# Ledger of designs, part 42: miniprotein binders against p81326

Target 1, 226 residues: p81326
Amino acid sequence: MLHFGGFIMEINHISKILEKEREEYIRNKVEEYLKQGFSKDDAVNKANQSWRTYIGHRIQDVIYNLLKKFLKDSGLKVTTDKALNNRNLPEELDKVKRLIAINYGEYLFLPDADVIVYKVENNDIKIIAIISVKNSFRERRFETTYWKLKLKESPVTSHIKVFLATPDKDNEISYKCPNGKPKKMRIILEYELDGIYFLKEDFEETEKAKHFGKIVEDIIEISKKL

## First folded at step 3 (miniprotein)

Design gB1
Fold by ESMFold2-Fast, scan of step 3:
Structure gB1 (fold): chain B 226 residues (1-226), chain A 87 residues (1-87)
Amino acid sequence: as target 1 above (226 residues)
Amino acid sequence: DSEELEKRIEELLRFAKYLYELAEEAARRGDYELAIEWLKIVIRILEEAAELAEELKDPELLKRVAELIKEAAEALKEIARRLAEES
């Protein structure tokens, strides 16, 4: 039996570790910028901006490792778009790349598939889901929906679930207006995507917008239907 | 207080080891950019531990920390080489 309580405990433990990581990252970047000749105030401001970019990669790493660990016993495999961009790919990953990559003439692009979940049955690859990780929605609000719409256009990829995972610490898509209605961006993202998983405690769950702790059981249920 | 210095050094070394293992895992899956960022932080943390070991007047600990810095620097150079090959 799968114990999702263990998954939730590990999420909480990682949250505490991320706070220590933030302190060390900021300290490191401040020293780095000071050595480059920036003033104290500029070094601190640049370090905080650098953290915003860096934490996006770090949350992707966390999600990858958590999903890899907790899906393996269900026969599911996990990879990343960064792994798929390596020049020398094992045959299995080369097949995964071919099943999600989009061809634009002489150029081949991967969707914004930070984390990819797939299964292998008798040498056949089936892509279950891709997870896009967003820490901020200030600039590229609907990039994930663009990739969802592109994947829907092909019979090869139309079954692939597209999920958004986000801490949403600025309450950009978990906020409700005073009248209780979600913001336009939240409404559109929830409508177009197959699910939104929040890495935060305080928000109202819906059928498609859930705590990140539920993602493992949802992916396993989806995989059973494929 | 030398006891407080020892505790701080121990905390820094434990955290550096944790981040080093994260960097190795990131590199293992091909995320060389993330691995390099973590290794830079590891080296900085170890350098702080070395300064504290020097304040503590512990040459054996200082030597051990210097070896860890060398190990992390070698790992960073190897990952940077792999990133250049993939780029």
Scores: ipSAE 0.000, ipTM 0.373, lowest interface PAE 11.9, mean pLDDT 82

Design gB10
Fold by ESMFold2-Fast, scan of step 3:
Structure gB10 (fold): chain B 226 residues (1-226), chain A 80 residues (1-80)
Amino acid sequence: as target 1 above (226 residues)
Amino acid sequence: SMKKIRITIEVPDEETAKLIAEWIKILARILGLEVEIEVRGNRIEIRIESDDEEFLRYLVKLILELAEKYGAKVEVEIEE
């Protein structure tokens, strides 16, 4: 059990204090790119792109490690899409990769699944959930929704739960009706996805929109029905 | 300037100590801070070194909040 709901919800505050770290990170990356022969403008742009990737991966890594630790005793396993992209896969992960792949006619692609939860039962693998981790919604607001809709099309993948985990520090989807006006993004994401888990304490709670601290218990409950 | 802090946390049982230590490791990694953590029975000893006093104070705050949920005994010492 995750007994530290309030503590876990404070993870969103780390992104704010990292603003001081951002300046130093960007300065160092600009110098690195300048040494590689890039122009000053290109170096600055690349450094800013690098920071966005860096902060996103830090939050993703935390979620991966928390889930891996707290799901272990329930016989559940956790992996990442990065692990599935390795050239030499263990047999078990190769099976996970095949069970998640989406068909585009002559081509087969993996969904953008930052964290994947599965179980091994009777020598068979069953995928329980895919968790998409988003630190910001500026450019990729409905990417998780797209993958959910694609997974629903196949009887092999239609049972897989698709969750969004986010600190939502800019309050982009925390509320449905700020100042009495509905936010279409929150409404659409909540409608299409199986759940939204906030790494923050202040948000409009619903049956599908919960504190991140509840994700382990929810996943265990779902796995028992499979 | 470089600051060194030692935190000692005493909790009711060994399993709780292990859980808290794991959470602190995760948090330190997010913040990019180097921490040395040792668990002995129901006791956790933490050593943190950083020249970013704001990040260090924030980590200490989060550690204290976590420990408070378990009614833990906490001691904080600043080393020069």
Scores: ipSAE 0.000, ipTM 0.164, lowest interface PAE 13.8, mean pLDDT 75

Design gB11
Fold by ESMFold2-Fast, scan of step 3:
Structure gB11 (fold): chain B 226 residues (1-226), chain A 80 residues (1-80)
Amino acid sequence: as target 1 above (226 residues)
Amino acid sequence: SMKKIRITIEVPDEEWAKIIARIIKELAEELGLEVEIEVRGNRIEIRIESDDEERLRELVKFILYLAELYGAKVEVEIEE
């Protein structure tokens, strides 16, 4: 295995790679929109909007692959909500799905569990954490909090840690007002969730709001207590 | 002696192939290595030729890590 030092080094490489990807993506998209007849300002705005959609899916894949790689030697397994929505589920994943699904009377829904960490002990499954990946907080700003509160209602799911992972490039939840007070959204998210992991360097760490590089160690420690 | 390495990477789509190819090219230039990169659709073909075994190993290691993080398929071939 690569050990935690290797993981931190990979996170540093990923940050640099994502920034280079952003520069190239924006450049190419601006050219496309200019060829379509948009003004330079409109082309730039449209390119930035396109990037926000694109990077959301990309960051989720990166986080999934990193966690799968670095948790394997600790006996932890990683899956995604996309895998759980497959019609042909293996028995193990079917059990994972049932252990995180929330009942709404006659309907059963999965929480926004972009990445799911679990362990298998004596042919039994224990869910350790779910990670919600957010690139922006425009429309669904309290969605992760809603799912945390729903999971907390059941003895079957109340132990599951709910984490938010975000680059927060627009400083939507890492910004503090001039008087040092966080915005309402940040206060609520940090209070209700089990942790927030930032894919950025420039923010003030707290006990629950940390650099993404700490997520592997935290998950392993949580799994030992279950 | 001079070592020649061919690396082929398959990524999810053409846009990603172009972005990843540029990143690899910039890193190779930073390391002072001569590299030929060609993008064909979602496939990236890299040819590296160098007498500097240490720097060549560093570049290959980075390319393999990059591919793993992106869920890309990679083939490495030493041409001798």
Scores: ipSAE 0.005, ipTM 0.280, lowest interface PAE 10.5, mean pLDDT 77

Design gB12
Fold by ESMFold2-Fast, scan of step 3:
Structure gB12 (fold): chain B 226 residues (1-226), chain A 80 residues (1-80)
Amino acid sequence: as target 1 above (226 residues)
Amino acid sequence: SMKKIRITIEVPDEERAKEIAEFIKYLAELLGLEVEIEVRGNRIEIRIESDDEEWLRILVRIILELAEKYGAKVEVEIEE
């Protein structure tokens, strides 16, 4: 039986295929870096870093397309931080960019908003949520949390929901420790963020830590309250 | 570098053909690929155009895995 409504199954299947491509990708990148004069250790390290970037972008693309497809009928629009970084923005996206930008004195920066959900009502734009996609937590563990806390500081952005989407293939935040407590990183992320959506079958579920398939209905519910 | 691919899938029965066609259409939309799919009895014809060769390759791999699971025959032709 094929599982059409099981977003977790479809997206997890794609993720597994991408992971099977890992060995070939890494081999090719190591060879490329060796040709550039890097040492074996440096070449391997750079190849692994390149893979993390590559698979992160592929998973982001899938999440973007899935949300765009399933939110369309609810009058919700989806964009990406890549789209917002274009020099010549359409008026609508320029407004979206301005509504999520964070002020650092004389500088404005976008949060780490891989995917952005918004709506247009009476020619006004309302940002519903931003989704940060994390393939691993080796580096920048609390980056999404940092952006959530910064967004809370302004009346313009304090309503924006901040979600984390992750396959968590290294099981860094999926399960409890042997002592029965969640890991510190899981506790902090779940406490500070508005939700964690897992792209995998097994993990410790809570009111805020859910299967990725729940994200569509959650976003629709949030949009109705705004 | 636009690629045009035709995939023909033959499955044991018409109900499976419809299920597989719907799943492939769903995956293609998820991957941002535009596809034309026709079901004729127990045969599925898929036409895909994309310059995103990575997602195209992944979609083809998924189709081949589904074909194996369902005991289906698959032909892939690159048109240009």
Scores: ipSAE 0.011, ipTM 0.327, lowest interface PAE 9.4, mean pLDDT 78

Design gB13
Fold by ESMFold2-Fast, scan of step 3:
Formats: sequence, structure tokens, C-alpha cells
Structure gB13 (fold): chain B 226 residues (1-226), chain A 95 residues (1-95)
Amino acid sequence: as target 1 above (226 residues)
Amino acid sequence: SKRVEIRIRVEADSEERAKELAEFIVYRLELIAEEYGLDIEVEVEVRGNVVEITIRIEGDPEEKIRLVAEWIAIEVRIIAERLGAKVEIEIRVEE
């Protein structure tokens, strides 16, 4: 097997851990907002909005740490968009940033690259995959697709795999067996992206839409072909 | 503090492209807000293939806010052109 067996166990329990964290976070935030003089309803709304921001960063951190841990023995490196936005970049990360940046005339923009996987061979850097992390799809639903299409336009970046990772708690893009036709957004995202990895247990897997636990072996296989 | 309002209307070739544009513009605005330490309020409305965006920026000095608004306008125009969309932008300074 290409991945450590304990990795799958850890991934399959992420949704349960995050649910317990959510309940505690909401309780604490509601208490804080009530102490600040907000009404019950306003405190609950603000706590829920705060959670949506918090969970996004929390999921990104979990994904980053798991990938860094389990890809290390395969000679693969992992970084984040936050690291690439530092003023003083190490030479290696500066090269990573340049290899994923999209040109818009006189401007360069980073794609929606929450987590980036790359390798170093013979003093050259190869970008393997970019992972976009989404907690919800109410806004920014096709942002990841836009970046995939832009990366495909250049021979420098066209080989880079673009993945989406999401708990999809509201079943906005999940497809469940034996339920019928997927929603339009799911069809488009699955068609255009290289993979969707769900941080949840209850959905029907396809060739491109998988449990997050499979991402490690998929990335290792991709890296062998580069 | 000065306030600047930017009104953007983008007409895309399809509803799909309009949504793409709206999402990408919002993403860029959040990055600009972070980079320049600005308070930015964004309202987005998508109606078929038309996207209407209202951006309100508050900060000091006025020179900085004006330059950021002009930069946003240029970036949005470039993005819209690359996606084959028509764009109208209006910038007004509010007291």
C-alpha cells in the first residue's frame, strides 16, 4: 500500500471531530457576543458566521498537516498560499510561487491554492497539485474551476492537477446512491477539475469524486509520472 | 476617513461565465483589502448573464483610496476582457 493505514482512520473521523468542535465553538461565541450586548438572535447569527470563517482555516490546516506528514517519505513537499504571500520568501518558495502564478498582462495572481504539493529534482521544481478548500458553495462556487481553466492555458502550468476538498455538510455537491441525477454545480465541478475529495463519509464515490483519504496515494501516483 | 464607491456592471456571454466573474472579482477584492489594510464592503447581484457589483472602500489617505479604486477598475476590466465580457465601471468619491 502506498499510504499508511492509520491515515484513512484519521481522515474518516475528521467530520465527527469537526462537528464536536463546531458545537463547542458556537456555544463559546454565542456567550461572547451576549456579553458584548448583542441579542440572542444576533449572537447566534454572528457565531454561525464566525464558525464559517474559522472552519475554513481549520480544514486548511488539517489538510496541510496531514499531507505534509504522509507525503514526506515520498520526497514530496507541501506549502500553503499563506506561506507564499510572505514578504521575505526563501528561494525555493519564490520559485514555487512563480511556477503557479497566472499572468494578466502587467499583473500576476496566485490561483485558489490553499495547499500546494511539489517536488524538487535536480535543482528544479515540479508543481504536482493545487488543492482548493471550500466549506460552502453559496458564494465563490466556480472559483476553483476558473483557476483550473486558466492554468490549462499555459504549457508551464497545464500539467498541474487542481483538486477541491470539502466537507459539503449541506449536500450542495454530494451525490448519494441510489439518488438520481447530480446537481448542475456537481456535474460542472467534477467535469472540469481533476478531482473532488470529500471530508464526509456518506456519498457515492466516482473516479474523480472520492473520500479524502485517497488523496495521498493519488498524489504519489501523479508524482511518479512527472 | 474617505469613502469611495465603485459600481461595476459586467455582461457575460453566459450565466456560467457571469458567476465565474463574480466569484473571481470578490476573491481579488478580499486580497486587495488584506494587502492595503482597507475596510471593504462588497455587494454582488447576478441576474442571468449580468453581474452588478458595488464596492465601498473606507480609509485614509484619500490618495491611497483613489489609487486602489483605479487599480481595481483596471484589474476587473482585464479579467472581463479575458472572459469575453463587457464591462462598465463607475467610481465616485463620497464625503
Scores: ipSAE 0.000, ipTM 0.093, lowest interface PAE 23.6, mean pLDDT 74

Design gB14
Fold by ESMFold2-Fast, scan of step 3:
Structure gB14 (fold): chain B 226 residues (1-226), chain A 95 residues (1-95)
Amino acid sequence: as target 1 above (226 residues)
Amino acid sequence: SKRVEIRIRVEADSEERAKELAEFIVYRLELIAEEYGLDIEVEVEVRGNVVEITIRIEGDPEEWIRIVARIIAEEVEEIARRLGAKVEIEIRVEE
């Protein structure tokens, strides 16, 4: 409790709220699909698909708001890739966008940076970290790794820490095989990324794979070295 | 149980799309098997615009195999959704 206890308390509170929100969301979506003429099994399947999309966005928003709240007093600012895709960006955010963009010849693309942490000193912007938020690894499991490798190629972006944040409810990367060996995906992600933060309790911590409750302290320490 | 069987039925908009979908699903399943260090048996049958896939996973413990089966089911559901196909999945744990 002595180290960022308030942050840990808010994470625990939000976890319980999300579980209640899931029950209500699924119930409402099942009813909606039944009214559209779908069978009970189809309605349940579609409701679960809808929840997976919804919760991904919802977890991103939760992480954004938590980091914004708990990094503010350390002089750190937080934004999102959605904010950077707005038309007519403020000067500060336009600068953030340019400092994180990856060059593909005549094109510039943003990495998969759901949450971006930066600092401003004397009108100079320094990007500290980007956080990719994944509720599921089904479609684009190595996308975060691809962006890390691309950012590492440029002196402008090579210092930026790339983190993955995930509930990993299906134990896709937090669980070990019975022989104690981590899954191939876990090995690759942990090796290539600067850190993985789990929004769950039941896993074995390493230097790079940690409880989400440690992310604020880690980001602050990184920012002091830049 | 040391065996799990997954039966998947996918209905696409065309025979050409069904073949494309079957090939892509098999490719993704091979990646999942490689990632989790599992040997899987896959049987694929394409009839017109319908694809039927049977996947058999063998291993221990049952808990681990069930987790992988769930991941496979969700992967196939997402592929079908993106390609505009209808999907039905049944997972059975064999004793």
Scores: ipSAE 0.000, ipTM 0.124, lowest interface PAE 20.5, mean pLDDT 76

Design gB15
Fold by ESMFold2-Fast, scan of step 3:
Structure gB15 (fold): chain B 226 residues (1-226), chain A 95 residues (1-95)
Amino acid sequence: as target 1 above (226 residues)
Amino acid sequence: SKRVEIRIRVEADSEEFAKYLAELIVELLEKIAKEYGLDIEVEVEVRGNVVEITIRIEGDPEEKIRLVAEWIAIEVRIIAERLGAKVEIEIRVEE
C-alpha cells in the first residue's frame, strides 16, 4: 500500500513557504507602489493583483514538482505544456504532444494542459490526465471546460481525464450563496470536468470536488484501468 | 544542522549560452535563498559550453532543506531543458 501521508505533509509544508513568500512579495510591492505615488489602499490592491499573477506560475510549478515526485514509483510520468513547446523534443515527449493535440483543419493546438500525466508501457504512451491550474477565474472561466469538450469529441483523446487544480483563495468557485447554493460557474465546472482539486481547507467536498491531497491516489487508480 | 549538497552539470550549445544559463541559475538560487531564509553557498565553474554548479544548503529541520533541494533541482532542470541544454543533477545529504 502507498503512503500518502508524506504527500499531504509536503503540501502543508509548501503552503507555509508560499505564505511567507506572499508576505514578503506583497510588502515589497506595496513599498514600490507607494514610491510611485499611489495611495495606501491603491498600493495594496495593485500589490495583491501582482501577487495573483506571480503565484499562478508558482502554483503550476509546485503541482508539477509534487506530482512528479509522488507518481514516479507508480510508473507514471509527468510533463508540462512548456516542455512540449520545445522545438527539439525527445521522441517520448513528441509522442505525448501528438496524443493530446487537437486538429482545427490546417492547425494543431495543444489544450490548456499545464501539467500532463502519462504512462509508458512497451514503448506505447497512454495519456492519463491533463491538469489545468487556475489561481483565479476572472476572464477565462470556462476555458478548461472547452478543452474537455474538444478532447471528448475524438476516440484518441476521449479517455483523457481533465482536472482543475486551484487554491481558490478568493472563494470564486468554492463559495456558496447565502441560500447554500453553489455559484453557476462552480456548477458548470464540476458538471463538465472530471474533477476539481482545491489547494485549501475551507470547502465542502463532493464526489468530483476534492482536496488536492487526493489527486495522487485518484490518478494512480485511473491509470490502473487504462 | 543537516547539510545538503546539490551538484549540477549543464551542457549548452555554446560558451555564451552556458554563461547565460549560469547567470539565470544563480539568480534563481539567490531568490530561493531570500524567500526561504536559508544559508546557501554557491560555487559556479564555466568551462567552455559546460557549467558546473555546487550548492550547499544548511539548516533544520532536514525535511525543509530536502524539499528546498528537490525544488532547486527541478527548477534548474526546467530552465535547462527549456533552453535545449543537457543537465545532470546529484543531491547528497551530509551529516
Scores: ipSAE 0.000, ipTM 0.082, lowest interface PAE 24.1, mean pLDDT 76

Design gB16
Fold by ESMFold2-Fast, scan of step 3:
Structure gB16 (fold): chain B 226 residues (1-226), chain A 95 residues (1-95)
Amino acid sequence: as target 1 above (226 residues)
Amino acid sequence: SKRVEIRIRVEADSEEEAKLLAEWIVIRLRIIAEEYGLDIEVEVEVRGNVVEITIRIEGDPEERIREVAEFIAYEVELIAERLGAKVEIEIRVEE
């Protein structure tokens, strides 16, 4: 039997830490902008814009650390696209890089895979999933979808699951339109991707759109079938 | 080489939906072009809730290029239908 209560508790703890971190960040930035002569409303708006840039990087790091911690006992390994672009790449990570590379004629390119989950069996590597982390959908909204479609075209990569993880604080894909239909972006992402994991409590849940707390169980289940 | 031009007009419910449809269609077209080993030229214009796309495919033989163009038209129609958008498609062989 597997126990995931610890993972849920850790997610709740991290959520509380991130909320406190946001409050401190915004307070400090508002003070800085006010000192520079901006109005209170302008200072608040600029501070919120600055936070959106900061939290994107922060959420990716949080997801990497949580998955690394909670998948370790299941024999699964976690890495990042940043690690795969390191100049001094270890042999194991070089193999991972080659197994997620997309073929463009005589050249191979990496997808923008923020977090990568794989396993090692008998010195062979099997990629389980890649996770794209998005704080907002203001630009390059379907980049994750593009990489999913590219991966499906090769027998080497077609088994790899592609997930989106997002807080979706602007409700761009979490809720239905007033007429009861899902937003077009939500329809496209849910149709093309293998799953969407929300780092928020309130969203329209489906078989493929779940709370982030479900991701560890889902990845372990997928790995058993590969 | 033979050249085929596809002209697509998609009418969405809003400007934001038009932009989303344009981006999604372009991604699908890129995948199709690569799978068939073809170079395609794509021009996209979004005007309010309307998306106008012009696709030019060049290659040989003409029968293959026409078949790919028809497949592209089919894919775009499916996308538009699934999302409730209105679509008009015209395929023509260029000199």
Scores: ipSAE 0.000, ipTM 0.251, lowest interface PAE 12.9, mean pLDDT 78

Design gB17
Fold by ESMFold2-Fast, scan of step 3:
Structure gB17 (fold): chain B 226 residues (1-226), chain A 95 residues (1-95)
Amino acid sequence: as target 1 above (226 residues)
Amino acid sequence: SKRVEIRIRVEADSEEEAKLLAEWIVIRLRIIAEEYGLDIEVEVEVRGNVVEITIRIEGDPEEFIRYVAELIAELVEEIARRLGAKVEIEIRVEE
């Protein structure tokens, strides 16, 4: 039995740590770029660009660790696409890799899946969900929907849920116009994906767009139907 | 309708930098106004190396107007930091 209140408290604690980490990171990077001979404007811009890359990896690690911790007692396991691309895979992860691979004729490729949730029953592996973690949508806004559409084409992978997790600090997909209409990107992502989980408080919830605090209970319910 | 007023004071290293800072802020505010479909009233006063900006946003709902005001404050702080300028920002809900 999990205490979802504990999960929400841990998310709130981590959010505060990440904001302080951002301030320190940017200050340090600005100094590094100034020492390299960049102007102050260029140093600040490069520091912000560096932070966007850094926080992307950092949020992915946070989500991986949170899901691993809070799904463990429900018999669910968590891995990453980085782990699956290791040359010396444990037997269990090698089986996971084979169950999410996509067929391109003579070749099999893995989708770009930041976090993968699966279960093991009687040495049989079932993939529950793939979670894409996006800190921003500036250049790869529909990559997650491409992988969802490819997974849907195969009977082996068509049951796998594809979720997006994002702080969406720039309100790129959580913004809603005063007339009540969402942006085109939000409409497309919500339509094609199985769910969007926001790591922020200020947005309108829908059936598919929810606070990240709900992801653990949703995944557990999905796993019961497999 | 709710009204939010943002008062900004920026101290730059020079009069030339203060004028450039004011220009950058005004341009970015115009972009935000167009993006969100809002009429944003802006008053800018440059005195030597100091820029004083008053921004008024009117609309509904209150939480949306507050959000836009906070977005503008963060934008101004970012531009000021690029120039090494000191910034003071006050956000007030009027009615």
Scores: ipSAE 0.000, ipTM 0.076, lowest interface PAE 22.7, mean pLDDT 77

Design gB18
Fold by ESMFold2-Fast, scan of step 3:
Structure gB18 (fold): chain B 226 residues (1-226), chain A 81 residues (1-81)
Amino acid sequence: as target 1 above (226 residues)
Amino acid sequence: GSPEEEYRRLIEEAKKLIEKAVELAKRSGNPELEELVKEAIEFLEYAIRLAEKAGDYELAVEWARIVIRIAKEIIELAEKE
């Protein structure tokens, strides 16, 4: 388990760096908007919106790089939906794209697959998992669930695990009501998806809702059964 | 050495490794490696911004070390192709 311990250390290190970066980013953006003539309240709101956009891309990139690094020694490969939308796809990535595409009559569409984990075995590709990375749930809160339900409809894609990874900074799905009941969105996402991985400390783990540090071992375990 | 001196040393190492990673990724034609390079450059830019704009050399050193590790990983992956 040395590589698993290394993974957790790397996540903790990056989380600390991102939190410090957030404070400085917000401070600088507030000053920028104030100089543009916005009120203090508008400047703060705009700075927070800017950070949510920025950190969404940053968290996705971080998760991709961490998974690629720590799954490599287990023979697992990682790609992104951005890579699959490249006009000049290598044969391997073209196969990955076709194995996750969903049929809508005469059309094939890709799910919201921010990060894709697969393996190559005897020149055949097996898709292990699709990870949707969400920084917030204001928009498209059930989009990952929709794609999970569509993937389950086909024998080609029904084995693919669909995970959500999120810091959930706004406590939209990790926070429990005072009576201990989860929020409706949390209940639905946990029920329909194969797992939720939180990039935060303060939540109660369940069988399907876990700290992000567990994702590498879970994916490796799933891959061994395929 | 001071954090500022450590930052200057590490950021130069990071830049050289990124330059090599960019060249190897482009030569490979592998879009995964191109994407990793793009992300590594973003981390490099964050390290520079933290040091040069915010004066946070300690945090910039930590980001520079991450960039160096990622760049070495990209180079290793590209050489295996």
Scores: ipSAE 0.000, ipTM 0.113, lowest interface PAE 17.4, mean pLDDT 77

Design gB19
Fold by ESMFold2-Fast, scan of step 3:
Structure gB19 (fold): chain B 226 residues (1-226), chain A 81 residues (1-81)
Amino acid sequence: as target 1 above (226 residues)
Amino acid sequence: GSPEEEYRELIEFAKYLIELAVELAKRSGNPLLEEWVKIAIRILEEAIREAEKAGDYEKAVELARKVIELAKKIIELAEKE
């Protein structure tokens, strides 16, 4: 389909824009740190660390906007955990929040759901998927799998697909050991989650581990079965 | 939050990490990690006893945090194998 081709072309365009944005961001941050009295080497190092934090949020925004744009014509809606954490929610988003909340006895907590895809039919809300966006696996690497396991415990949430989206630039879950075996983290994440979508080209593709360009068609297919 | 609500949150996370640590330690074939898993399970059981039998949620939270810290260490070391 042409709209899936359009999605892939837009991903490629955004990738080029992000590369130019990186150059400008680093240049501006280096100048900022130099004004604060840091050496040139320290300024460059700090600018690169700042970029790593910035790009994490930026990738989440990009994924949110891409999914919102390309799922709209399929009757699917997209929101974020940030939107759901507002004190005063529209009725529709309040219902979405309640449908993904996890019970801890007296308490209800939201999973780490960076992007949430849902549909509305006859005033009934159905959650399709939760997408966790992860730029690095240094911290909280299995948090997404914990939320998947908790969601499976309830009839209300057990149907919700939990996906991981990641550029994996440090090859933390796309690298193979010398014996050709995937790293333990990759094995666990792929086993427990419903899918991993890579924002990179070089990795071992499987039925569950795919290029990010396939996420729109996969979500639409899932939604038709609900 | 209250010690009771903090206990409920931490104990669920501790249980999850222990299940993961058990599987990874077994796969590692490292007897040291398997022994650490046994220690973590005993502390987990003690945390539950303090909460549910003694009503000492402050002690239960302290033990649950200890379990989480130990389980994370086991998982980290098992992954390096």
Scores: ipSAE 0.000, ipTM 0.117, lowest interface PAE 19.7, mean pLDDT 78

Design gB2
Fold by ESMFold2-Fast, scan of step 3:
Structure gB2 (fold): chain B 226 residues (1-226), chain A 108 residues (1-108)
Amino acid sequence: as target 1 above (226 residues)
Amino acid sequence: SEELIKRVEELVRFAEYLLELAIRAGDPEAIRLAVEWFEIAARIAKELGDKELLARIYLRIAEAYIALGNLEEAVKYAEKAAELAEEINSEELKREAEELLRRIREAL
């Protein structure tokens, strides 16, 4: 479809920009570390580690902006957990926060909801999905499934879809083991979560593990059932 | 409340599971995440006056800091656990705390 074709085209354009940005970033960081007295091998390793941190924030921003742009015409709204942590919240965002917070008696905690998709009907808010954005699984790899399990416990939050979006550059969940089996992390994430959306072409595709280009149409379809 | 007790017990079980997996994987960030969950559970246990649960939580935090190589923090939590174990007269928790303190001192 032309509508979703535009989304896919924009993803492809952004991917090319990010690849060029990576090349420039790595070159600059290698020079910086060499000036600090690191060996070439250490400078390259440190530059790659720095890039992994940088691109994590960059990918989250990209996903937020893409979803905000392409879901607007379907009457869907997009926010972030960072926005929900502001001291003075608009009434609408305060309601969103209350509808996704996990209750521990007197304590309320937000899940790892980097991007939140919701709709408003007659001043009532319905949360459609939360999206956890992971550039790598070295940090907090078990967090997303924990929050999914906690959300399932409440009638208020049990309908909320929990998605993972990741480039998985290190092939932590998209690579097959030599014996042809998926890695244990891939099996667990795919089983527990409602979907995994890859920001890469080469991966083991299933009904739940899809190209990121499918996320807009999937979210719109889910929203129509609510 | 009974609801809060169930929540903190569930949180502790999850944090113990996460810590075990994180240590086996050699994942410092996941170990730190487990500590964050234990710290939340510790605050709740403290407000409930559940000294036994609090001591157990402190022992798990001490184990996490040992795995992270932060022996200074590990000592603090193991000592807090030992004090609580003495207050509630738990021989099992006292023994566990003393064993952790011995391991930490040997690693220094």
Scores: ipSAE 0.000, ipTM 0.195, lowest interface PAE 13.4, mean pLDDT 80

